# Ledger of designs, part 39: VH-VL binders against q9h9l3

Target 1, 176 residues: q9h9l3
Amino acid sequence: PRKMVAIDCEMVGTGPKGHVSSLARCSIVNYNGDVLYDEYILPPCHIVDYRTRWSGIRKQHMVNATPFKIARGQILKILTGKIVVGHAIHNDFKALQYFHPKSLTRDTSHIPPLNRKADCPENATMSLKHLTKKLLNRDIQVGKSGHSSVEDAQATMELYKLVEVEWEEHLARNPP

## First folded at step 19 (VH-VL)

Design Df10
Fold by ESMFold2, look of step 19:
Structure Df10 (fold): chain C 176 residues (1-176), chain A 120 residues (1-120), chain B 108 residues (1-108)
Amino acid sequence: as target 1 above (176 residues)
Amino acid sequence: EVQLLESGGGLVQTGGSLRLSCAASGFTFSTYAMTWVRQAPGKGLEWVSGISYSGEYTDYADSVKGRFTISRDNSQNTLYLQMNSLRAEDTAVYYCAKVPYRGSGSFDYWGQGTLVTVSS
Amino acid sequence: EIVLTQSPGTLSLSPGERATLSCRASQSVSDNYLAWYQQKPGQAPRLLIYDASNRATGIPDRFSGSGSGTDFTLTISRLEPEDFAVYYCQQRSSWPLTFGQGTKVEIK
């Protein structure tokens, strides 16, 4: 069977006024939630805004960080050939400067059966925090220190598993 | 084969200065973060400072801030530690260490160390 | 600053025995960012485990790490003569980076 992984990334602001989102952390977990990859990444461009309240990234994290080019190569090697699950995953792929095949991409922010299980509007884009609380009875992204991409990737995989059979069958009938 | 070779240690008086060097070979030095860790005689390990692969980001232990400066010359594959205003408590073996791409913030290769002795 | 307290201070065992070394943090070590090192007399430290449970390259499988939050463990399933050394834990979740004070594993 084709392997499945979940990914989550944290971004910092680069470019004019810090408006460009650049990759500063990436975490990948397998189907069982075991961590396959988790590293802080130093963007090739000057960091203007660490966005710490959401990203959890501080200047000190950059001291030991892996260069973007190296990290990207490692990450893409893990993703190749796999079904990749994420939440609003287009942002993660954009930060990686990469587009994964649509047929192998699963976005928990846009799965109507998952929203239905959470008693949310079927076509709404719901936050990972909200879905996780509702469906897994778990608080993530707690406090003011920013998100953990490991925690978020693990939650994303658990959420997908709730609808995996139904959604995979739907996609087989309705190829993207 | 990764190799790290520290030099520049020795005996120095309180208030004096030393410059430590770490010659690196066997890997692409310019793409790896580096660190200094010290060990006082008969004591445990203490992180001293770290530097990003390009040199843009540095950090220091509180005990050495304002007195020590970490730097690197990527064209010479060399890491440095400038130590000023030395005190007796700075007496230690100083190791340079490499930060791996996986498990960054742990240290996978260490040099043999160089002894710094600070006397009154 | 996260203070790491290792126990016991000294562990006296014979070859073939199982060693269990503890590292307790003064506050939570996020994302299991805890490493273990071995140091033999006159040598530099050697990385054994990173991020609580991942073995570094070339480390035998008799070394394993576990734990999360504030309580971490290094286990040596069957001590070999070369395993008698001092062991240090190290966290990377909060600055400054800190090491524990060490546990000496010695021949009984």
Scores: ipSAE 0.833, ipTM 0.913, lowest interface PAE 0.6, mean pLDDT 93
Fold by ESMFold2, fold request of step 20:
Structure Df10 (fold): chain C 176 residues (1-176), chain A 120 residues (1-120), chain B 108 residues (1-108)
Amino acid sequence: as target 1 above (176 residues)
Amino acid sequence: EVQLLESGGGLVQTGGSLRLSCAASGFTFSTYAMTWVRQAPGKGLEWVSGISYSGEYTDYADSVKGRFTISRDNSQNTLYLQMNSLRAEDTAVYYCAKVPYRGSGSFDYWGQGTLVTVSS
Amino acid sequence: EIVLTQSPGTLSLSPGERATLSCRASQSVSDNYLAWYQQKPGQAPRLLIYDASNRATGIPDRFSGSGSGTDFTLTISRLEPEDFAVYYCQQRSSWPLTFGQGTKVEIK
């Protein structure tokens, strides 16, 4: 079994005017892209804005959804002790109310060698969709149905693999 | 062990009403979503309605919307289906089913069902 | 609405044979959100497979699921006498949730 996983989350709007982002779906894949976790999650507070164009979350998904506290416990068991890869992963950890060790965290939105491979400025923040198109020759997040967190997690892992050797070496020399 | 026991089925005339109950035991009912699935005699399975663990979210098949109401009482570990304006096509065995935490939207435990027969 | 079409309608086989059951969706079932159930006469359905390929708890490894997109398969590698039943697929990618029409696996 590989010690590295990729995660992607979808959020809905809660709180006043729907401005708080709350977890409504989480997907985790292993190094080979096999799905380890993929569930819809019911936030503990009332949903004000499903954000469906981006999240893909509709009211119907909440009918069978796993309670947040249960899902969080299951997700954290999977993440513990592993290198966790994500795109803008701070937002995912915030929605999980969780802080993963920085030494075990990889964020494809902040890897200069990855931007360089995509012929993008090294310090630019590039979208997952853009990097995936340029470096993997694949279209993700297609259509108006919202994002698939499984598809996004798989793309994130494939992107990291392109720079894994170089970036792991860099981090060994420059511990966070 | 997980147990789901449906009751309240029987013979009813077109236009009539019935309330089905599903008594749950062997698990923490209040943290699991629940569903009703029906099966007409000699036919396949049809999803009818689902309800979130708190009861806040419900949904219905188009064929029953406006006539059926799903509800739950978490203090009594009981799921309900209120069926109004019954039609001959509602004749079926009605199953109560539990939604698992993993693979949610599939159904891991089912009751043995209760028969509803709607006659004219 | 996603319509699930199972084939064959009836599969007549002997114990010990391999069974292959097909489920085809009218549109892509996103993220492989497809389940398989077994139903014996006079009994409630039993969950076998969720999300295309994951065996439910307590299900023997002779049951396996595969497929993606619009085409899904349930395989029983070596039929046991207790496996003669009706099998249903079910999708959870789009509402309403829908089941296939069933495949009856019977003794030849």
Scores: ipSAE 0.844, ipTM 0.919, lowest interface PAE 0.6, mean pLDDT 93
Fold by ESMFold2, fold request of step 20:
Structure Df10 (fold): chain C 176 residues (1-176), chain A 120 residues (1-120), chain B 108 residues (1-108)
Amino acid sequence: as target 1 above (176 residues)
Amino acid sequence: EVQLLESGGGLVQTGGSLRLSCAASGFTFSTYAMTWVRQAPGKGLEWVSGISYSGEYTDYADSVKGRFTISRDNSQNTLYLQMNSLRAEDTAVYYCAKVPYRGSGSFDYWGQGTLVTVSS
Amino acid sequence: EIVLTQSPGTLSLSPGERATLSCRASQSVSDNYLAWYQQKPGQAPRLLIYDASNRATGIPDRFSGSGSGTDFTLTISRLEPEDFAVYYCQQRSSWPLTFGQGTKVEIK
């Protein structure tokens, strides 16, 4: 439990027309699903689009939010040296302005054995919601009030556990 | 050592105005969100207003919206609450409180409070 | 808005006893965004627990928090003389931020 974590982030739109995705919440859980980090984050750029329907972020969340630079430092300290599990995790790392070692990165949107367990095409990109419903019989991201990054990070860790032994062996044979 | 010291409370008539100050020391004030919470005599706690570390984002309880203004001066490490159109129900001890980086939206350090009494 | 109802209103106990304080929310408090504070007469509140179960810095381990959804508990495993105070729960899941009405823990 000391060396593997799962992460999920919520982003808001910044830049022209809200096109840039900027970090506004980050949640990290350990192997058992215990919350190691969960904070709202104030992006360094002006927020154009809160994307509330998906992000769950509202203007009020920014009132108490941690500055991006501070939050990033705290988050990266937790991630350093750990296997980091996420879903479409490149988006989370981009929002953090960070690249985690590929050998220590696990992306549940891109694990063929996980898709196979869900009776899905092995190389298809499946949503977290779909995989969670199919494999864990659990509904996440319910309603129009936005996603919970804690819920999503916990689901991501549970999904990885279903294929952990097989996938870790695969990576040992096929170093990234 | 984090220290918060409110001042500016006192006795004021209904309809009057008062400005509260909160002097901060022992931490980097300019990187922490701040909050005002009040407590009427013999009653519980009520969130009043919050302000982001830069001052860009503010919010207010419905009971004070349009009458109270939160602000901060990061160069002077001071939080303010301008209170206008005061009513009897605004009588309370007013606390300033610091928002931590972890568990944000809870309040880890509080001042000793300043009493505002609004006479009818 | 989320209304927090604490029970009991008053808890009369002796030093050394275990105190169990309840906080019930009118709606689910998402992500366990529930804090506990202690307040003694004439003093400011003191943060004990944040996010349901995390002890704030400097808080003795006799204080613990638990619960999720709508039902949260503060436990003081063995009351010390300095623990007789009023305790408030507070949610940060929805705006406005709200506090419970308090539970007074008193001697005897």
Scores: ipSAE 0.839, ipTM 0.916, lowest interface PAE 0.6, mean pLDDT 93
Fold by ESMFold2, fold request of step 23:
Structure Df10 (fold): chain C 176 residues (1-176), chain A 120 residues (1-120), chain B 108 residues (1-108)
Amino acid sequence: as target 1 above (176 residues)
Amino acid sequence: EVQLLESGGGLVQTGGSLRLSCAASGFTFSTYAMTWVRQAPGKGLEWVSGISYSGEYTDYADSVKGRFTISRDNSQNTLYLQMNSLRAEDTAVYYCAKVPYRGSGSFDYWGQGTLVTVSS
Amino acid sequence: EIVLTQSPGTLSLSPGERATLSCRASQSVSDNYLAWYQQKPGQAPRLLIYDASNRATGIPDRFSGSGSGTDFTLTISRLEPEDFAVYYCQQRSSWPLTFGQGTKVEIK
């Protein structure tokens, strides 16, 4: 069987007025939730807005951060050939400047059976925090110090496991 | 082989200044963050300062902020620590250390250190 | 600031014995950002473990790390003569980066 990982990224604002989202942290976990990758990353462009309330990124984190090009290479080696699970995962791939095969991509923000389990509209885009509270009885992203990408990646994997059998069968019948 | 060699330590009077250097070889210095850590005689380790691979980001322990300045010259593969307004409590062995790409904020290679002694 | 308290202060053991070293944090160390170092007299520290449980390059498998939150452990499964040294834990989850005060592992 094909190996499965979950990814979550934190972004900072770069470019004019800080509107471009650039990668500043990436965490990858395996099926069991063990951490395969977790590093702070220094974007190649000047940081305009750390977005700390949500990202958890502070200036101090950039002091020891891995250069973007190096981190990207390491991350892509982990992702290659694997089923990659994420929440609103297109944002993560955009920040990585990378396109993962659709057939190997799972996005917990767009899985109708998962929404149904949470008593949410099947076509709605639900937050990771809401789904995790509703379906796993767990509070993530607690406080005002920003998100943990490790915590979020682990929650994302656990959420996918709730619908994995049903959704993998659906995708087998309905190839992307 | 990664090699870090500190220099510039010695005896200095309270209120004096000293500049430490760390010569790096065996790796691409310009793509790694670097750190200074000190160890007072018979005591444990204390983080002093860090600097990003490009030099754009720096940070300092509160005990040295405003007195010490970390810098780097990537063309010469050298890390520096400018130490001003020295105090007796700054007496220590000063190590330069390399930050790895994995486990960043841990320090995978250290120099042998240079002793700074501050006396009145 | 996160204060790391190591115990015991000194651990007296014979070669071949199992050593268990403790590091406790004054507040939670997020994402298990806890490292372990070995330091021999007159030498620089050597990185053993990063992020609680990952062995650094070239470190033998008799060294292992575990723990989370505020309570972390370094284990040396069978002490070798070269393992008698001082061991430090270090956190990287909160600034400033801090080290524990050390545990000396000595020959009994």
Scores: ipSAE 0.851, ipTM 0.923, lowest interface PAE 0.5, mean pLDDT 93

Design Df14
Fold by OpenDDE, fold request of step 20:
Structure Df14 (fold): chain C 176 residues (1-176), chain A 120 residues (1-120), chain B 108 residues (1-108)
Amino acid sequence: as target 1 above (176 residues)
Amino acid sequence: EVQLLESGGGLVQTGGSLRLSCAASGFTFSNYAMTWVRQAPGKGLEWVSGISYSGEYTDYADSVKGRFTISRDNSQNTLYLQMNSLRAEDTAVYYCAKVPYRGSGSFDYWGQGTLVTVSS
Amino acid sequence: EIVLTQSPGTLSLSPGERATLSCRASQSVSDNYLAWYQQKPGQAPRLLIYDASNRATGIPDRFSGSGSGTDFTLTISRLEPEDFAVYYCQQRSTWPLTFGQGTKVEIK
């Protein structure tokens, strides 16, 4: 079987009003939750809004951060050829300025069986925090320190594993 | 081969100033964050300052804030540490160190250091 | 700041023995952002382990790191003569970056 990884990214605001979401951290874990990649990343443009409350990113994190172009290359090397699992993953790919094949993409925010298991409407978009609490009985994204992309990536992978068999069969019958 | 060579250390009186330099070679200097770490004689390691690859972002230990300034010249592959208002407790070997892409905030290559001695 | 306390202060062992070094943090080190360094007399530190368990390039497999939260361990499975040195842990989870006070591994 193809190797599977889960990804979660944190973004900061760049541009004149900080409305551009730029990659500032990326975490990738394997099927077992082992961290394959976890680094702070420097956007090519000046950061206007760190969005710390959500991103967990602070100015100090940018001191030792990896340049975006370098980080992007490293990340893409990890993702290439793999099934990539994420939550609302289109945001991560957008921040990476990268498009992963749809057939190799798994978005836990759009998996009806997962929502069903969580007693949520199948076609609703539920938060990672909510699904993790309901299905894994675990609290993530707690406190005021912001999100942990490693924690979120791990949670995403664990959630997907709950519906992996069913969903993979579905996708096999209904290729995207 | 990655090489880092510190210079500029020496004897200075309390209240004096020194400027340390670190000449880098063997890697694309302009792509990497850099750091200064010091070690007082017979003591442990203390992080002093860090600077991003472009120089836009810097940070300092509280013990040196307002007195030390980290900078870099990527065209010369050189890292600097301007030290003002030096104190006896600043006496140490000062190392420049490279910050890797993976495990950033750790330091994968170090120079041999330059000794700064502050006397009254 | 996160204070890292290493133990023991000195570890006296013979070549071939197993060395276990401890690094305890005053608060949780997020995302296992803990590194280990080796420093020999008159030399600069050398990175051994980063992010708690990742061996740096060129580091022999007799060196291994483990732990999470506030407790981390560096293990040298079989001490070689060249392994007798001072070892430091360092966290990059919270600014400012901080080091432990070091553990000296000396020959018995």
Scores: ipSAE 0.920, ipTM 0.959, lowest interface PAE 0.4, mean pLDDT 96
Fold by ESMFold2, fold request of step 20:
Structure Df14 (fold): chain C 176 residues (1-176), chain A 120 residues (1-120), chain B 108 residues (1-108)
Amino acid sequence: as target 1 above (176 residues)
Amino acid sequence: EVQLLESGGGLVQTGGSLRLSCAASGFTFSNYAMTWVRQAPGKGLEWVSGISYSGEYTDYADSVKGRFTISRDNSQNTLYLQMNSLRAEDTAVYYCAKVPYRGSGSFDYWGQGTLVTVSS
Amino acid sequence: EIVLTQSPGTLSLSPGERATLSCRASQSVSDNYLAWYQQKPGQAPRLLIYDASNRATGIPDRFSGSGSGTDFTLTISRLEPEDFAVYYCQQRSTWPLTFGQGTKVEIK
């Protein structure tokens, strides 16, 4: 069986008016929630908006940050060949400038059985915070000082485990 | 082999200035953040200042803010610390240190240090 | 800023014994951003552990780190003669970056 990891990223605003989302932190955990990667990343473009309220990124974090090109190489080496779990994971892949095979991608924002377990509409896109509170009885993203991508990646993995058997069987019968 | 060699230490009077240099080799200097850490004689370690790989981002300990300036010359593989308005409490061995890609904000390679003595 | 308090100040042990060094933070160290360094007399510090429990490259497996929140531990499972040194913890969760005051591990 293929190894499984969960990923979460934090982005800052670059480009005109800070509208482009650029990678500034990435965390990857294994199936057991152990941290495989967690580093601050300096985008190659000027940061216009740190988005600190949500990202938790401050200017000081950029002082020791890893260059984007280097971090991307390290992250992709970890992801290659693995089942990658995330929440709204297309945003993470976009920030990484990377495309992971659909057959190896699991997005907890788009799993109908997971929504059903949370007593949510099966076709709704539910937030990670909401699903985690409902299904794991855990509060994440607490306060106004920003998210922890380690915490979020760990929560994402635990959510997937709740539906893993059912969803893996579904995907085997219905290949993407 | 990563090598960091500090220089420019010495005896200076209170209120004086001194510039430290750190010559780097054995790695692509321009791809790594760098830092200065100091150690007063017989005392522990104190973070002084850090600088991003491009030089765009810097930060300083409150004790040196406004008096010290960190800079780098990536074409010369050299890190600098300009120290102005020196005080007796700035007396220390000053280490140049490299920031790793993993565990960034810890420091994986250190020079042997250069002693700065500030006399009153 | 986060103040790191190490205990004991001095740990007197014999070779072959287990050493347990404590680092306590004045407030929570987020995401286990806590490192450990060894400094031998007349030498620069050497990174042992980063992010609480990750061994740096080339560090023997007798060194291990653990802990979270405000309480962190460095363990040396069996002291070797070369392990008698001063050990510092360092946090990177809150700026400015700060070090503990050190624990001296000395031969008894």
Scores: ipSAE 0.824, ipTM 0.913, lowest interface PAE 0.7, mean pLDDT 93
Fold by OpenDDE, fold request of step 20:
Structure Df14 (fold): chain C 176 residues (1-176), chain A 120 residues (1-120), chain B 108 residues (1-108)
Amino acid sequence: as target 1 above (176 residues)
Amino acid sequence: EVQLLESGGGLVQTGGSLRLSCAASGFTFSNYAMTWVRQAPGKGLEWVSGISYSGEYTDYADSVKGRFTISRDNSQNTLYLQMNSLRAEDTAVYYCAKVPYRGSGSFDYWGQGTLVTVSS
Amino acid sequence: EIVLTQSPGTLSLSPGERATLSCRASQSVSDNYLAWYQQKPGQAPRLLIYDASNRATGIPDRFSGSGSGTDFTLTISRLEPEDFAVYYCQQRSTWPLTFGQGTKVEIK
């Protein structure tokens, strides 16, 4: 448990048409839900689409934002050697331009026992919001203000705890 | 050692202009966002303006918007605050402050400030 | 904007005593984006706590921050002579950034 962290990132659109997803916020929590890292991050390229409705990112957040290269280094130091829990975590790692070992990665969007507990099809990709409501009776990502990456990271960790024992046993028998 | 040194303050008449400077040393200035915070005599702290590390993003308090302009010269390690159309209520000690990577939006190092007095 | 109200206005204590300072927000401060500063007479403010509970570099253990939502607290476990000053809270969750009006900790 002490070697487990949960991560959630918010991305904005960069590039000529805003189709490139660039890291704009990253939150990391420990097993107990304590925040280890939570910062706004400034992409190296001009932001074309803040995607505020989903990301919660606004132009003002970029005033005090940490440069991407610096933030990336700080984040990787935290993640190195840890079991990293996330939801659709491949998007987070892509935005970080980082690849975490598969054996140390836990994606709550691809855990059949978790879906089963939520009375969802085991092979379906369910949203974090849906799973959190079903299994934790909590509403996240409410309103139009965008996501809270801290809240989402905490929810992700709590969801994983529900299936941790079963899933870790499964992975031990079936290493990725 | 991180050092911030404000200058440019002084006495100015209502409607006048001043340009404040903040000379930074002891850290890679071009990598950090910077801010101006002011304190009226005997009063509390008021956020005035902020600027990203590259200068691309800026923001202002409503009380100074349209009158003040924050800028920076990273080649000279200097932060600026151009103050136009000054009012009596702008009288304050003006601090430049550094924005840390962790807890960004808080301010980890402050200069000693420069006094701006606006008289009618 | 988020209005931060600090209490009490003045706190009179003796060295060695425990100090508890309150900062109440007019609306919820998201993600615990609240900082505490210390300012001594004739000096610039000094960052004590960021994000509600994290001590800044070089800050003694006797300073601690707690709270969430609209209620935050700065605690000085045992006041040292150098701790008598004015303390400000500041939020970074909603723009514009705002400070509390300050609490003066004075020697009894």
Scores: ipSAE 0.919, ipTM 0.958, lowest interface PAE 0.4, mean pLDDT 96
Fold by ESMFold2, look of step 19:
Structure Df14 (fold): chain C 176 residues (1-176), chain A 120 residues (1-120), chain B 108 residues (1-108)
Amino acid sequence: as target 1 above (176 residues)
Amino acid sequence: EVQLLESGGGLVQTGGSLRLSCAASGFTFSNYAMTWVRQAPGKGLEWVSGISYSGEYTDYADSVKGRFTISRDNSQNTLYLQMNSLRAEDTAVYYCAKVPYRGSGSFDYWGQGTLVTVSS
Amino acid sequence: EIVLTQSPGTLSLSPGERATLSCRASQSVSDNYLAWYQQKPGQAPRLLIYDASNRATGIPDRFSGSGSGTDFTLTISRLEPEDFAVYYCQQRSTWPLTFGQGTKVEIK
């Protein structure tokens, strides 16, 4: 079968008043949850707001960070030709300045069968933390030190596996 | 072939200053973060300071903060460590090291080091 | 600050034997941000393993890393004569970046 990966990104605020979201960390895992990529990334624009409470990014992480253009090239090489799973994945692709084919994209924030398993409205947009707690009995994003994109990518893959057979069959009958 | 060559070490008295240089070749220096790590004679490794690829971000170990300044000149492919108010405990071999794109925060290439000896 | 404690301090073995080196962290090392280095006398350290289990470029497959959380292991499956050296672990999870005190692998 076609290779499948899960991705999660952390963003910081750049631009006027820190309102632009720019990529500062990216993690990619394979189907088994093994880490294929996990690096801090220095945005090309000055960082205005690290958003540390959610991103986990601090100033010292930028000391060793990879330039955005280099990191983007490495990340896109991993994603090319693969089914990419994410949660609210449009934000990740926007931060990467990248379009991934919709037929190869899976977004756990918008899978009706997954919401049904969690006893949530089919068309609701549910948080990764909520779905993970309800369906995997795991607590992620614990504390106020920010998220781990590795942890989040791994959780996203496990959630997708719960509905993978049903959803892949649905997409085969209903191409996007 | 990646090469890093430290220079500027030597014997200096307590309270004195030294400036270390690290000449880089074999890679695009301006695309990589760089680090100084030191090793006192017969002892283990201690992280000293790091600097981002552009020089915009720096950080220091508490033991050297306020006394040492890391900098870089990307046009000359050179990393620097300005060491002021030197103390006996600063006696060490000082290595410059390159930060890789994969496993950043580990250090894939190291120079052979330059010895700094601080005497009273 | 995360303190890394390596054990044993010295490991006396013969070529061909398996070496197992331990690194324990004073608090959890998030995302397996743990590296291993080899250092021979009079030489700079050499990166072996990054992020707990990934071999650096050019490192032979007899070197492997494992572990998570607070407990990490470097394994050398069959010691070669060139493997007798000091080994350091290093974390990048929490600033400042810190190294363990080292394990010396010496010929018996």
Scores: ipSAE 0.798, ipTM 0.908, lowest interface PAE 0.8, mean pLDDT 93

